# Ledger of designs, part 271: miniprotein binders against q9h3h3

Target 1, 235 residues: q9h3h3
Amino acid sequence: EDGFTAEHLAAEAMAADMDPWLVFDARTTPATELDAWLAKYPPSQVTRYGDPGSPNSEPVGWIAVYGQGYSPNSGDVQGLQAAWEALQTSGRPITPGTLRQLAITHHVLSGKWLMHLAPGFKLDHAWAGIARAVVEGQLQVAKVSPRAKEGGRQVICVYTDDFTDRLGVLEADSAIRAAGIKCLLTYKPDVYTYLGIYRANRWHLCPTLYESRFQLGGSARGSRVLDRANNVELT
Short names: E, the ipSAE of ESMFold2; O, the ipSAE of OpenDDE; V2, 0.75 times the mean of E and O plus 0.25 times the DockQ between their complexes.

## First folded at step 21 (miniprotein)

Design zA10 (at its last read DockQ between E and O 0.91; V2 from the best seeds 0.87)
Fold by OpenDDE base, look of step 21:
Structure zA10 (fold): chain B 235 residues (1-235), chain A 103 residues (1-103)
Amino acid sequence: as target 1 above (235 residues)
Amino acid sequence: GSRELKREVRELILKAWLLIFKAMELANKGDVSEAIQVLREAADLFQEAAKLAQKAGDREMAIKALEMAAMVLEWIARLLERQGKDDEAKQAKERAEQIKEED
């Protein structure tokens, strides 16, 4: 894993969220234009700061694709944070169940499958497969980080609407695998990021709920999904 | 040039977010006073980023950076209120309001 702590990656993501995005919106743009858009903005060539010779002359935070059924719902992040702070002050026990309940109460239910890939053909091909799956309605929304540093890995994020819906999370894994992705996937709810809960937290909460490993000739899903909280294989 | 300023703005923003996540970690450990101090530094960095963005002609980024500075100050105010430091919390809120009015 590139020497960036989870906190550094989170900070980079939040900083990137403040810059303009390159978006293909399937709700407003014909699916027939996707291939031309992918050719124009290959993620391995799009640069974070709009370097000379890149497809973008200005800074880009993310490259994203929105599906037909995509509806942005961020929930009440501020209310979530306030409730989290109040909970810490109360001295009540904090468990994964507590975080789940906070997330439900404040409607902060988004989560994402994450994959890290080196810049190049494999990344661009992976992104093209994901983008097509989004436009075809197999996935709701995905984004990929632009090229920031030479030799730095880029991240593809594939979102699901509800991290508490295990079936929806598994369906997204299946769609990613069907798109030809064979790398390791990790699933992280956004609520853990918003609360500053990382691997080394005092409550021993695991911010990665699921891990997916590609399997040849295995289950119909083409992957083995591990519930990391319970250390149980789901597939 | 404008390009160099735009890069500097983004470096400041990244540093500010690193401080936010550091502050969250500190607060989660119960080090609320240290978290407040780190968040003050983050707010200052967002304000500096806004000034540089304005100089670079990036008005949209300047506005977003100021919004983040205000949000961080409002967070500081909530943390101060929980510490019983109501006067300091009020000052942080007033500063956040001033930043929002400058836009």
Scores: ipSAE 0.879, ipTM 0.949, lowest interface PAE 0.4, mean pLDDT 92
Fold by ESMFold2, fold request of step 22:
Structure zA10 (fold): chain B 235 residues (1-235), chain A 103 residues (1-103)
Amino acid sequence: as target 1 above (235 residues)
Amino acid sequence: GSRELKREVRELILKAWLLIFKAMELANKGDVSEAIQVLREAADLFQEAAKLAQKAGDREMAIKALEMAAMVLEWIARLLERQGKDDEAKQAKERAEQIKEED
């Protein structure tokens, strides 16, 4: 019954990476232009393949906002993959620690908070809040999937530059909540996707490091964050 | 028309990525020989997508698809070398270099 497996979603994301992106780049575009850009390209109406009647006439893989200080760095992904292959043939045990060390060694440290929303005003409003947070410097980079013919939900990805920096990851969660986001968030390091490691893997590695739930009262953070690997609340 | 061809290109690209993730799953289970065969199919699909993208006038996608095909072949070569199949690894590397020269 599951027509949209984690593998299928990852493949769609990688395919989308190869198409052109609609980018608001704060490094080259004045912040005062952001609201007009958001109104021109709402993620609920930008289509993946350039459908007639949409704002875009050609395929768009992602809609993205780059912050003033963003410097892209995906790290040594091919070296990471080669080292992973070698590790598997070595007979050494594979643990969360060995994966973390591979990511550090190859500088594949990026990760992302993910939220899934149906197309419509709620999605466009959430994206606008995230985009403003990026342009204002509270977040570094975010992207949102365009409307696809097949899928009903779209994804907003908010990146952090180092998944091993727990403080930085939690600060990004706090900034997302300050932007008015109340839905469930999950945090995934990019390294797991590059190695094809998903929830049901033979090493019992946990590709979702954190889960954030909106929470009122008692906390400026506005959320309750769970460490998924250890089943421990961090907040 | 050109829009139909560009859509077909994206369908081939998606199928190739699905095969890449299938190959990762197979390799992670220890089924490396099977993973290599699936990767060969993915490389073929990327090359087909590049040819179709060129026909559609989508030069940027054609270049990216060829780069992906070459990267997949280099990955195949690494796996073959770890299996001690150096002659097959050399063939995969040669194919990857031929694809890069087509750019």
Scores: ipSAE 0.849, ipTM 0.933, lowest interface PAE 0.5, mean pLDDT 90
ESMFold2, look of step 21: ipSAE 0.773; ipTM 0.907
ESMFold2 (binder alone), look of step 21: mean pLDDT 86; pTM 0.863
ESMFold2, fold request of step 22: ipSAE 0.833, 0.844; ipTM 0.927, 0.933
ESMFold2 (binder alone), fold request of step 22: mean pLDDT 87, 86, 87; pTM 0.870, 0.866, 0.868
OpenDDE base, fold request of step 22: ipSAE 0.875, 0.873, 0.874; ipTM 0.947, 0.947, 0.948
ESMFold2, fold request of step 25: ipSAE 0.831, 0.835, 0.803; ipTM 0.927, 0.931, 0.917
ESMFold2 (binder alone), fold request of step 25: mean pLDDT 87, 87, 86; pTM 0.868, 0.870, 0.868
OpenDDE base, fold request of step 25: ipSAE 0.873, 0.872, 0.872; ipTM 0.947, 0.946, 0.947
ESMFold2, last read: ipSAE 0.816, 0.830, 0.811; ipTM 0.926, 0.926, 0.922
ESMFold2 (binder alone), last read: mean pLDDT 86, 87, 87; pTM 0.868, 0.868, 0.871
OpenDDE base, last read: ipSAE 0.873, 0.872, 0.873; ipTM 0.947, 0.946, 0.947

Design zA11 (at its last look DockQ between E and O 0.81; V2 from the best seeds 0.82)
Fold by ESMFold2, look of step 21:
Parts: structure tokens; C-alpha cells; sequence
Structure zA11 (fold): chain B 235 residues (1-235), chain A 103 residues (1-103)
């Protein structure tokens, strides 16, 4: 069942990518305008399809903030997919190391910390904290899903530019915790989505590389981070 | 365009993406011929989404849907080449180029 759920969530995310986004871009917009923008577009009230009574009259795929240092780089996704297909016919074993090398070779290195929250004040407050961290330079880019008509949890995605850079991934976790986020975080490299590799896969690959749990008082970063594939604490 | 038409376009695009992920699962299992058939349906759905988006006045979405259809067709061509089906691969590439020209 988990494969079906993950597959549907990935498809929804890809479809949302194709719609217009509501973006606060710190590279072109003064930071003093952020609070007004957040008040205008709370993620609990921005609707996926522009429902009556929404702040948006047109469909919105994502609400996003771009930091001052944001430098987008999606990498060679088509080359990655072609190499993956060739690898599967080669007879070589498919391992976490093999996948890592494909991602490095094709420069598909982005990944994201994910958090899922119900619509309402808690979601809007968490998003505002993340958005401020991005504009202040502690994080590079983040997005949040709009509210869907059928309800349910929304997702905040906080991106890092290189999932193989553990220090950078852990620094992003620390910045998220400093913004007051206490819920469970999971970290997923984009490469797994582009190759259709989800939790229930035949190679037993682990698309969730890291899990972060809030830790009161005991850790310099405010969390305990577990390497899910190796069951090893990184903090 | 009406809000209802634009919503129908988004439902069709979601269905096309579900087919893409289904095709990736089939290909990852080794069922490449089945994956190609599913990808053909996904390409058709993106083209139909583009036609409907154009009728709804959502021209930016129509362009993006056509771009996706072309990318899916190029993927189909790559898989067909791996199967040694060069003539079918050529036809898929030609269809992708025709879509880009009409874009």
C-alpha cells in the first residue's frame, strides 16, 4: 500500500510543479515585504484550484520563497534516466552506492526535508518561520503545498542542493529546528522520484535517507538525526 | 475559459503523471513493452490536456502539457531503441518534434 501512496503523492507533486507558483523572491524583493506577503497568502487558505473565497483566483501549484543565494540547478535528469535504464540491462548490481554515483555523474543532487501538517494556524506559523529563515539566509529555498478541496495534510519542502553533502543537510535540519519546528522531518533526494524508486522497491533501497526528531535540551542542533538506511545516529 | 474546465485539465494532467510513475514501476520490473504502452497513453493524455487547456484559455498550461508529451515520446523512443525497434523509435521522435513545432 505504501508504494501506491508514495506514487500518488509524487504524481500530485509533479502535476503541481506545472501550475503557477506564488513566489516571494528575496533576490528581487526587500525582506521588509515578507510579513505582508505571508499574511496575504497563508498556505491554509491558498487553494489548489482557486476556489471562491481564496486569496488566489487561479490555480496554484506551490507557494515558495527563494533566498538571496538561491541558485537553481535541476541537473541532467534525462541523462540520469537513460543511464538508469542502461544500468538495469547491464547485469551490474543496483545498490545505494550505484544510485549515488548516477546522481553525482548527472548532477541530480538536490534533496529536501519534508514535514506534513494539517491545515490551520500551526501550518501557517510553521511556514512563516521557514520563510523567514530562507529570507534571512539560513535556508536556500522552501515551498509549501496549497490547500486541496478534499482536505488533508499539507507538505512543507525545504531544499538542499546536494544530498551527498551530509554537513549541508544537517545544517538545514538545524535551521529548521531553530525556526521552531518540532515535528518529524524526513529527508528525500530528488533522484529517487525521477527514477520511480519509492519505499516498497525490489532493490530494498531507502528513498528516505534521514529522519530528524526534535530533541529537547540534549543536542547542539536541537534534534536527533538518524541515517535510515544504516540505522546510524549522525548527531 | 471556465474554472471547471481548468480543473478538468489538472485532473487529466494528474492522471498522466500517475501513468508515468506506473510506467517507471513497470520498466523497473523489466516489463519494458508494457511500460511503453503506458507511456503512449500518458503522452496522449498530455496532448488532450493541452487541447482542453487551450479551449479554457490557459495557454501557459497548454504549452507545458505539450512539452511533457514531447518528453514522454522521447522517452518512448529511447526504450524502443533499446529493444532494437529503430523504425518505431524514429516515429516516436518525429511525433515529439511535430508537437514541439505546433507548440
Amino acid sequence: as target 1 above (235 residues)
Amino acid sequence: GSRELKREVRELILKAWLLIFKAMELANKGDVSEAIQVLREAADLFQEAAKLAQKAGDYEMAIKALEMAALVLEWIARLLERQGKEDEAKQAKERAEQIKEKD
Scores: ipSAE 0.751, ipTM 0.902, lowest interface PAE 0.7, mean pLDDT 89
Fold by OpenDDE base, look of step 21:
Formats: C-alpha cells, structure tokens, sequence
Structure zA11 (fold): chain B 235 residues (1-235), chain A 103 residues (1-103)
C-alpha cells in the first residue's frame, strides 16, 4: 500500500464523497454513449481538484458507472454507529459474527472489491473494462478515484450489494477477471469503515474479508479467492 | 482567488475526516473523552470549511460541510450522554440544531 495508512485512504474517500461525481448512469443513458464518455473522462487525466488542462475544470470526488440494476441503499449508518457504541459499553464480546449481525440489523451490507493501479493507459483500460461490465449488467456499480497526486495510485472500487452473500462476492470477482484485470483484489465491507475498524484493532477483526489473486489456466474463474478470516481458499 | 479557496476548503474537509477516523479509533480503544475532544476539532474544521466555501461561492459544499458539522456534534452528544454528561450533551445537540436552522 502506498505510504498512506488505511485511515488516510478512508478519510480521502469520505472527503471525495462530498465532491461532485462524474457519473455514467446506464439507467438513463444509452450504452452506445459509454465509449464517448470513457474517452472524455479517462480516470488517469481527470484530476481531483480540477487542475488546468484536465477534462474537469471543477473538483471531482469520483468517476462512477451505475448499472441498470443499481439501487442506492446506504442503510442506517447512524443506527449502526449507535448500536456499536452501545455494544462497546455493554462489555459483551465482539466477534466477526457480532459485526455481521449489526450490519444485517441496520441494513449496512455493501462491500467492495478494491484494486490499486498506477495512473496511465493500464488504469484507463482496466476502468473501461469494468465500466463495460457494469453497463452490460455483469456488475452493479463501480467507481474510480481521480488523479490526486503525481505518481499516486488510483483505486477502482467494484461494489456488491451484500458482503454476507459469498456467491455474489465471488461472481463479482469472476466478472472483474473476465474484464481482463489481473492485479490483486481485496474485498472490504463498508461496515468496517463506518465503525473505524482497521488493521491492528483490539478485537483482532480483519476488515479485509477476501483476497483474490489472478491465476493463469487454473480455475474457470481465473482467480484464487482466499477467505482471510478463516484462511481458507474458496476456489 | 476562488480556486485557491476551493482547494483550502477541501484541505480542511480532509483534515476533519482524518480527525473523525482518529476519534473512532480512540473511542474503539475506550478513550471516549479524547475521542470527544478530537470530534470537537473536526466539527470546527467543517464549520470553517463551510465559511470558506460560502466565500468561494461553493454553496453546495458549504451546505454539505455544515451538515457534517451537525452530524459530528450529534455524535459528540451521544458520547457525552453515555458518559453521564447530560448538560454537555444538550449543549452539543443545541449547537447542532442551530447549524441546521441556518441553512
């Protein structure tokens, strides 16, 4: 990971969420316009603050693509946080099962596959593949961070609706691999971010549930997926 | 210029979010009093960001920054209530309401 802690990356993401997004919405825009949109806003050239000579003159938080089946559901994040605080006060044991139950109760079930790529043609090509997969209905929603710093990596986030649905998480991995992406992927539920649970927390909770490694000629999925909590290969 | 102000606004917002995550870490360690202090600083930064955004003509960002300040103050209030500091919690809630009414 670049010299930023997980907390810094989370803070940057939350700050970026407050800025305008460049969105291609497949529900309202014909799929035939995707290529022109991708050419207009390549993520390697879109700048976080709207630098001179960039495609954007104003700050941009994210570049995103919404699929036909995309439904925004953030759940009850405030209720989740209040319940988490109450749980800490109760002195009850906190386990991965506890967090799962909290997430279910408050409908905070979103999670994402993450990939970090250097700015350039490879990033833009990876993004184009993901964007196409979203528009074609293989994925529901994805976003990519704009260029913030020279030499800094950009992140592509591919969301799934439910981190507790192992099959849905694996299907998204397969779709990402089918789009030609070969880098390391990590899957993180949003609930861990909202509760401030990072690496080296006092409960030894792992915020990364899955890791996907590309495999040549192996599984039909083109990857090996590791359950990080149980240290078991799923594929 | 307006561009410089807009950048400064975003730097303040980033700092505020860094403080939020620091506060969450502190609270998760049981350092609730320190978490409250850090969250107060975050709320102040969001309010400052809102003022600068308004000066820059970025009204949408100004509104969002004020909303975040209010949310942080409501969080502080909940933490204070759990500490049995009901009067301080009430003051934090009142401040959050005042921010929401000005929009």
Amino acid sequence: as target 1 above (235 residues)
Amino acid sequence: GSRELKREVRELILKAWLLIFKAMELANKGDVSEAIQVLREAADLFQEAAKLAQKAGDYEMAIKALEMAALVLEWIARLLERQGKEDEAKQAKERAEQIKEKD
Scores: ipSAE 0.880, ipTM 0.948, lowest interface PAE 0.4, mean pLDDT 92
ESMFold2 (binder alone), look of step 21: mean pLDDT 87; pTM 0.873

Design zA12 (at its last look DockQ between E and O 0.90; V2 from the best seeds 0.81)
Fold by OpenDDE base, look of step 21:
Structure zA12 (fold): chain B 235 residues (1-235), chain A 103 residues (1-103)
Amino acid sequence: as target 1 above (235 residues)
Amino acid sequence: GSRELKREVRELILKAWLLIFKAMELANKGDVSEAIQVLREAADLFQEAAKLAQKANNEEMAIKALEMAAMVLEWIARLLERQGKKDEAKQAKERAEQIKEED
């Protein structure tokens, strides 16, 4: 592990969001071009800062694929933050239900499955599988971090539109598993990031809602999903 | 050179985001005054990043950095208003508006 705190990784992600993205948009680009695009920009070779000899000469924040049904909706993040600050000032109890209600009220409902992989063939293969699943309409949107440091892990993020829709979250896990991915997955709502809620917060809120482990021959979904908030197995 | 300037811009932006997340943690602990101070530092770093980006002929990054600086200042204003510091809040908001007009 790179030894970075969750806050450092979040800061790196937000800084990366400000740089240009390499995007394959299935809404405007024929699916037949995906394989050529994947071959041109393998995530293990695309460098964060456009290093000499990389496929990119300029900095790249993320490599992303947008599906046919993708509609960007970030909700009212500023309103969410203002309401969160007001809630803290009120001294009212803060629970997971409170955060869920804030997220719903401000339409900040996005969440993502996360996987961390070392640079190389396994990463590029996993990304190719996810990208195909997005273009085929099994997933809505995904992104992968470029290579930032020698030996550093890269992250693939697979988004769902609503972290409160348990079925949608589980369907995305199934699609990821169907793409051949066998590593550990964790699901995190974006609302926790926007509010600065990390591990060991004073409210004991867990920012990871779900954990998915690959299972051979057991589940019809090919995974075992744990609800971390309730410590209950869902599959 | 231009490569060095681009590196410095990225370092400043990363530092600014680290400060934002630190400020969120401080605010969540109830240390609102310290959070405001840290956010002021973040806003300054974004403004410095914008200046360096302009020197590097990266106008897009300069614009984004200024937008972030303004957003952070608006956040500071909201926090100051909640502390009852109306005059300081007004000053922060005015500074945010000035940045938006320059960009």
Scores: ipSAE 0.849, ipTM 0.937, lowest interface PAE 0.4, mean pLDDT 91
Fold by ESMFold2, look of step 21:
Structure zA12 (fold): chain B 235 residues (1-235), chain A 103 residues (1-103)
Amino acid sequence: as target 1 above (235 residues)
Amino acid sequence: GSRELKREVRELILKAWLLIFKAMELANKGDVSEAIQVLREAADLFQEAAKLAQKANNEEMAIKALEMAAMVLEWIARLLERQGKKDEAKQAKERAEQIKEED
């Protein structure tokens, strides 16, 4: 009766951020080493806490691949949070436009395409395709959750550096589809997580900005992308 | 043993993050005094997690947990200042500085 909530899943993700990560960094590691690394650390076998028989003996929070052009910058998160608090006491209305402006002002512009897959070959194959796309330069950075003790679905996160750059977000969707991914994708800007704004928020804001569905022979090759906040197809 | 300490640390870290998200929800509802109380517990849990992580020879986690405790206390101070409670805000900020020196 006590199922997971969005808050619990977010807390688990933030706790995972604090544990060690398994990283293939294309900025310092030759691309020819990628296949051996993928074979050593398949996400369906890397365990969250280092279970016996897994390739890792210690906890792993995330498995990640950094592309050649990856430039990490979470932005001014503390300033964002302070400005959010001030906005709430100011009497100004809270709208998607005001959140967008806060994110721009504080440079908290990252967002991610998300896909959820059960442990197994399909997950490992999807991750390998994404990891290759990152190392080859079609994507900037991606991470995948390790296998949890309970064995539920795992998540692949493919980051973009600016959720306000619609064309860049759509190009990332296209690169994901070119890697052979056919499942549902959802796009979430990081700003909503940093402000504690979930789907059941009192402002009726939509933290899932885009939804991408694979389609055969559609107007956009490989996907139909919906702007969830405005219910408008982007093609 | 060391395995039990590592489990304790991760349980404290997860609970502290759950309290952070609960505090965000409370603050977003306007229940700021309640949010501050929840954040005080989160800061205490991060500091406890850091002590246990150090005992388990996980210096990296201990440093990260102390940094989180300090950031939570700075957040508490900011909320207290907005309530006009300057003395309490100063105490929270001083505690945050003391924790940063433990890093």
Scores: ipSAE 0.715, ipTM 0.890, lowest interface PAE 0.8, mean pLDDT 88
ESMFold2 (binder alone), look of step 21: mean pLDDT 86; pTM 0.857

Design zA13 (at its last fold request DockQ between E and O 0.87; V2 from the best seeds 0.86)
Fold by OpenDDE base, look of step 21:
Structure zA13 (fold): chain B 235 residues (1-235), chain A 103 residues (1-103)
Amino acid sequence: as target 1 above (235 residues)
Amino acid sequence: GSRELKREVRELILKAWLLIFKAMELANKGDVSEAIQVLREAADLFQEAAKLAQKAGDEEMAIKALEMAAMVLEWIARMLERQGKHDEAKQAKERAEQIKEKD
């Protein structure tokens, strides 16, 4: 695993969120234009800082595809953070249930399947499959990081609207697998990122809720999904 | 050149976000005073990034960097208020307001 801590990857993601995005919006752009857009902006060639010879001359934070049913809802992140700080001050016990309740109360329910891939054909092909699944309505929204460093892995994020909806999370895994993706997937709620909760936290909270492993000839879903909090296979 | 300045701006922004996540970790450990200090450094880096972005002709990034600086200062103010440091909290809020008025 590239020596970037989860904190470094989170900081890179938040910094990238401040730059312009290359977006294909299926709500406003015909699906027939997707292949031309993918050919114009292959993730392995789009550079984070707009390097000479890249498809982009200016910095790009993310390459993203929005589905027809996509509605941006970030919830009340500031209220969530304030409530979290108040909870810490109260000395009350903090559990996974506490975080779930905070997330529900403040409507910060987004989560994502994550995959890390080396730059090149496999990444671009994986992204094309995901982008098509989004435009076809099998997924709501996805983004991929541009090429930042030579030899650095890029991340594809596939979002779900509610990390508490186990069925929705599993359906997104199935759609990703149907798109031909065979790598390891991890599912992370955004609430854990917004609260600075990583693997080595004092409450022993696991920020990765699910892990998906590809399986040949196995379940109809083509993957085995592990609930990491309970160490139980769901599929 | 402008490209070099734009890269430097983004390096400062990345450093500022690293400090934010470090501060969150510190606060989560109960080291609130240290978290506040780290967040002050993050706010300063966002302000420096904004100044460089203006010099580079990247007005949109300059505005976003100033907005982030103000948000970090408002966060510091809330943390200071919870510590009973009302005067220091007021100073942080006033600094955040001054940043917002310059845009």
Scores: ipSAE 0.882, ipTM 0.950, lowest interface PAE 0.4, mean pLDDT 92
Fold by ESMFold2, fold request of step 22:
Structure zA13 (fold): chain B 235 residues (1-235), chain A 103 residues (1-103)
Amino acid sequence: as target 1 above (235 residues)
Amino acid sequence: GSRELKREVRELILKAWLLIFKAMELANKGDVSEAIQVLREAADLFQEAAKLAQKAGDEEMAIKALEMAAMVLEWIARMLERQGKHDEAKQAKERAEQIKEKD
């Protein structure tokens, strides 16, 4: 059941990738224009398919902000998939270590902190905070889904460039919290989606590496982060 | 009219991606022959989506859908080669190349 839901969400994301995106690119656009852009394209009002009365007249797959240091790199996904197929026929055991090595070898290292929010002020406010953090250089790149279904949740994705770099992943969590985000975050490497590996897989691989929960109590960190694979709190 | 056609294109694209992920699940379970059949359906849906996108005047989506169809066929060919089905793999590669030539 859980695999079914993850497959559908992955398919929706991949289909959305193929449509045009609304992008604020800090590499070519002055930071002073960000607030006007955010007001023009709030994620609760931009529609997936260009519905009447929305700011967009055509389909939009994602709303995104690119930081000044953003350099797109999907890695060698086709080579990754071919090597995965070969590994499965080799008879060798598939472990988290062998999967990490495949990801390293093929440079498919990106991952995302994810947050799911209902349409409305909280979503638009959270997105604005993330977008500012990207333009200010605390985060590299983020995207948010447009509105597709009445009452349906939307997702904000905050990318990191290397899921094997735990420090970098935790620094991104800290920057997200500094932007005022209090909701639950989960961290998922892209490699699992490209290989069709979900929570209920036969190898017991863990596609959600980390969970982050907002934490008060005088800590400058602002979160409690759990390593899901090892069931260990990191903070 | 045109908005309805563009929405139908996106429905075909989503269905094709659902088939891709179903095929990945089948392949991960060891059901490679079944995965290949599901991928053939996905490639057909991407080509159908491309034709409908052209009819709707959505040229960029038509190009992307054809590129996806070709990529799926190349994937099918790779899987067929691993099964030793060289003639079928050759046919899938040729179909993929024909699609790319029309871009």
Scores: ipSAE 0.841, ipTM 0.932, lowest interface PAE 0.5, mean pLDDT 89
ESMFold2, look of step 21: ipSAE 0.787; ipTM 0.918
ESMFold2 (binder alone), look of step 21: mean pLDDT 87; pTM 0.872
ESMFold2, fold request of step 22: ipSAE 0.816, 0.801; ipTM 0.924, 0.917
ESMFold2 (binder alone), fold request of step 22: mean pLDDT 87, 87, 87; pTM 0.870, 0.871, 0.868
OpenDDE base, fold request of step 22: ipSAE 0.880, 0.878, 0.878; ipTM 0.950, 0.949, 0.950

Design zA14 (at its last look DockQ between E and O 0.81; V2 from the best seeds 0.77)
Fold by OpenDDE base, look of step 21:
Structure zA14 (fold): chain B 235 residues (1-235), chain A 103 residues (1-103)
Amino acid sequence: as target 1 above (235 residues)
Amino acid sequence: GSRELKREVRELILKAWLLIFKAMQLANKGDYSEAIQVLREAADLFQEAAKLAQKAGDVEMAIKALEMAAMVLEWIARLLERQGKEDEAKQAKERAEQIKEKD
């Protein structure tokens, strides 16, 4: 990971969420317009602050694509945080099962596959493949960070509706691989971010549930997925 | 100019979020008093960001920054209530309400 801690990346993401997004919504926009939109707003050229000569004159937080089946559901994040605080004061043991139950109770079930790529043609091509997969209904929603710093990596996030649905998480990995993505992928539930649970926390909770590595000629899925919590290969 | 102000607003917002995540880590360690202090600083930064956004003519960002300030103050109030500091919690809630009424 570039010299930013997971906390810095999370803070940058939350700050970016407050800015306007460049969105292609497949529910309202014909799929035939996707290629023109991708050409207009290549993520390697869109700048976080609307720099001179960029496609955007104003700040942009994210570039996003919404699929036909996309339904925004953030759940009860405030209730989740309050319940988490109450749990900490109760002295009850905190386990991965406890966090899963909290997430279910408050409907904070979203998670995402993450990939980090350097700005340039490879990033734009990767994004175009992901965007097409979303519009075609193989994925529900994805976003990519705009260019913030020279030489800084950009992140593509591909969401799933439920991090507890292992099959749905694996299907999204397969769709990402089918789109031609060969880099390392990590899967992170949003609940861990909202609770401030990062690497080296006192409960030894791993905020990365899955890791996907590209595999040539091996599995029908084109990847090897590791369950990081149990250190077990799923594929 | 307006562009410089807009950039400054976003720098303040980023700093505020860094403080929020720092506060979450402190709270997760049981350092609630320090977490509350850090969250107070975050709320102040969001309020400053809102003022600058308003000066820059970025009304939408000003509103969002004030909403975040209020949310952070409500969080502080919940943490203070758990510490048995009911009077301080009430003051934080009242401040959050005052921010919401000005929009």
Scores: ipSAE 0.880, ipTM 0.948, lowest interface PAE 0.4, mean pLDDT 92
Fold by ESMFold2, look of step 21:
Structure zA14 (fold): chain B 235 residues (1-235), chain A 103 residues (1-103)
Amino acid sequence: as target 1 above (235 residues)
Amino acid sequence: GSRELKREVRELILKAWLLIFKAMQLANKGDYSEAIQVLREAADLFQEAAKLAQKAGDVEMAIKALEMAAMVLEWIARLLERQGKEDEAKQAKERAEQIKEKD
């Protein structure tokens, strides 16, 4: 993932945020309806623009499941951006600590575990497992991209509400693995995207905070989680 | 037809977001004048997307695109203030407010 590719993917995600979403909202919809909804809207068949033959006739930006405890709060993004600009004109050094403090001050604390899968049964099965984990309360909210191009990889995002809460982030990883997910996961706080900070940035900040790799038998969690900032295994 | 018009709206939105990220890089380098030029283009693209979305009957997208245009204009105003161009900053803030006013 280089700076250009990450920037383009971030722009695509932001544009998709503005389109309608297909949402299963556990706060207002009985859990017994989940399996029918999953069968109606498999992510490998839901198309970005409502192509003929797809289950959706209109554009869809994301397919999402909201858990019982989901309480949306994107934080003070405009204030965050203004403070970032002021910080850069101040001459103060930019470190992970100053970025963390900006995120705390402006309540832009959300982040997400990401996984990329090709369209097909494996993607649809992984999404169904994640969606059930959200409705059952092990996860708070997740979304998956629709199919935009034949054969192009799609992304599942599993959100956590506070990237500074390491225990909460690791609990989400554990719930993802318990749902049978074996692929590589990367964790990215939303603050980096809102400030335009990618891997190839002049401050050498690491926007991928954690990486999780499935582990068959050595850990009760079922994964090994690497802290990218310190290159240290957490599990 | 309608499908092509809706795709055209989404292409304008994507291009506007790419310009926003480009402006973030320019501002991060301290090149506020070029960042402002890029942001003006992004705001124009959001307004064009809103116009096309309204024509396609997609009222929610039209509203969201106008909200994005207003946020970009507010960002332009902040950068203009840093350059000491307070009259231009005031004009950008006024334009953003007019876009947000639904009547």
Scores: ipSAE 0.627, ipTM 0.850, lowest interface PAE 1.1, mean pLDDT 87
ESMFold2 (binder alone), look of step 21: mean pLDDT 86; pTM 0.856

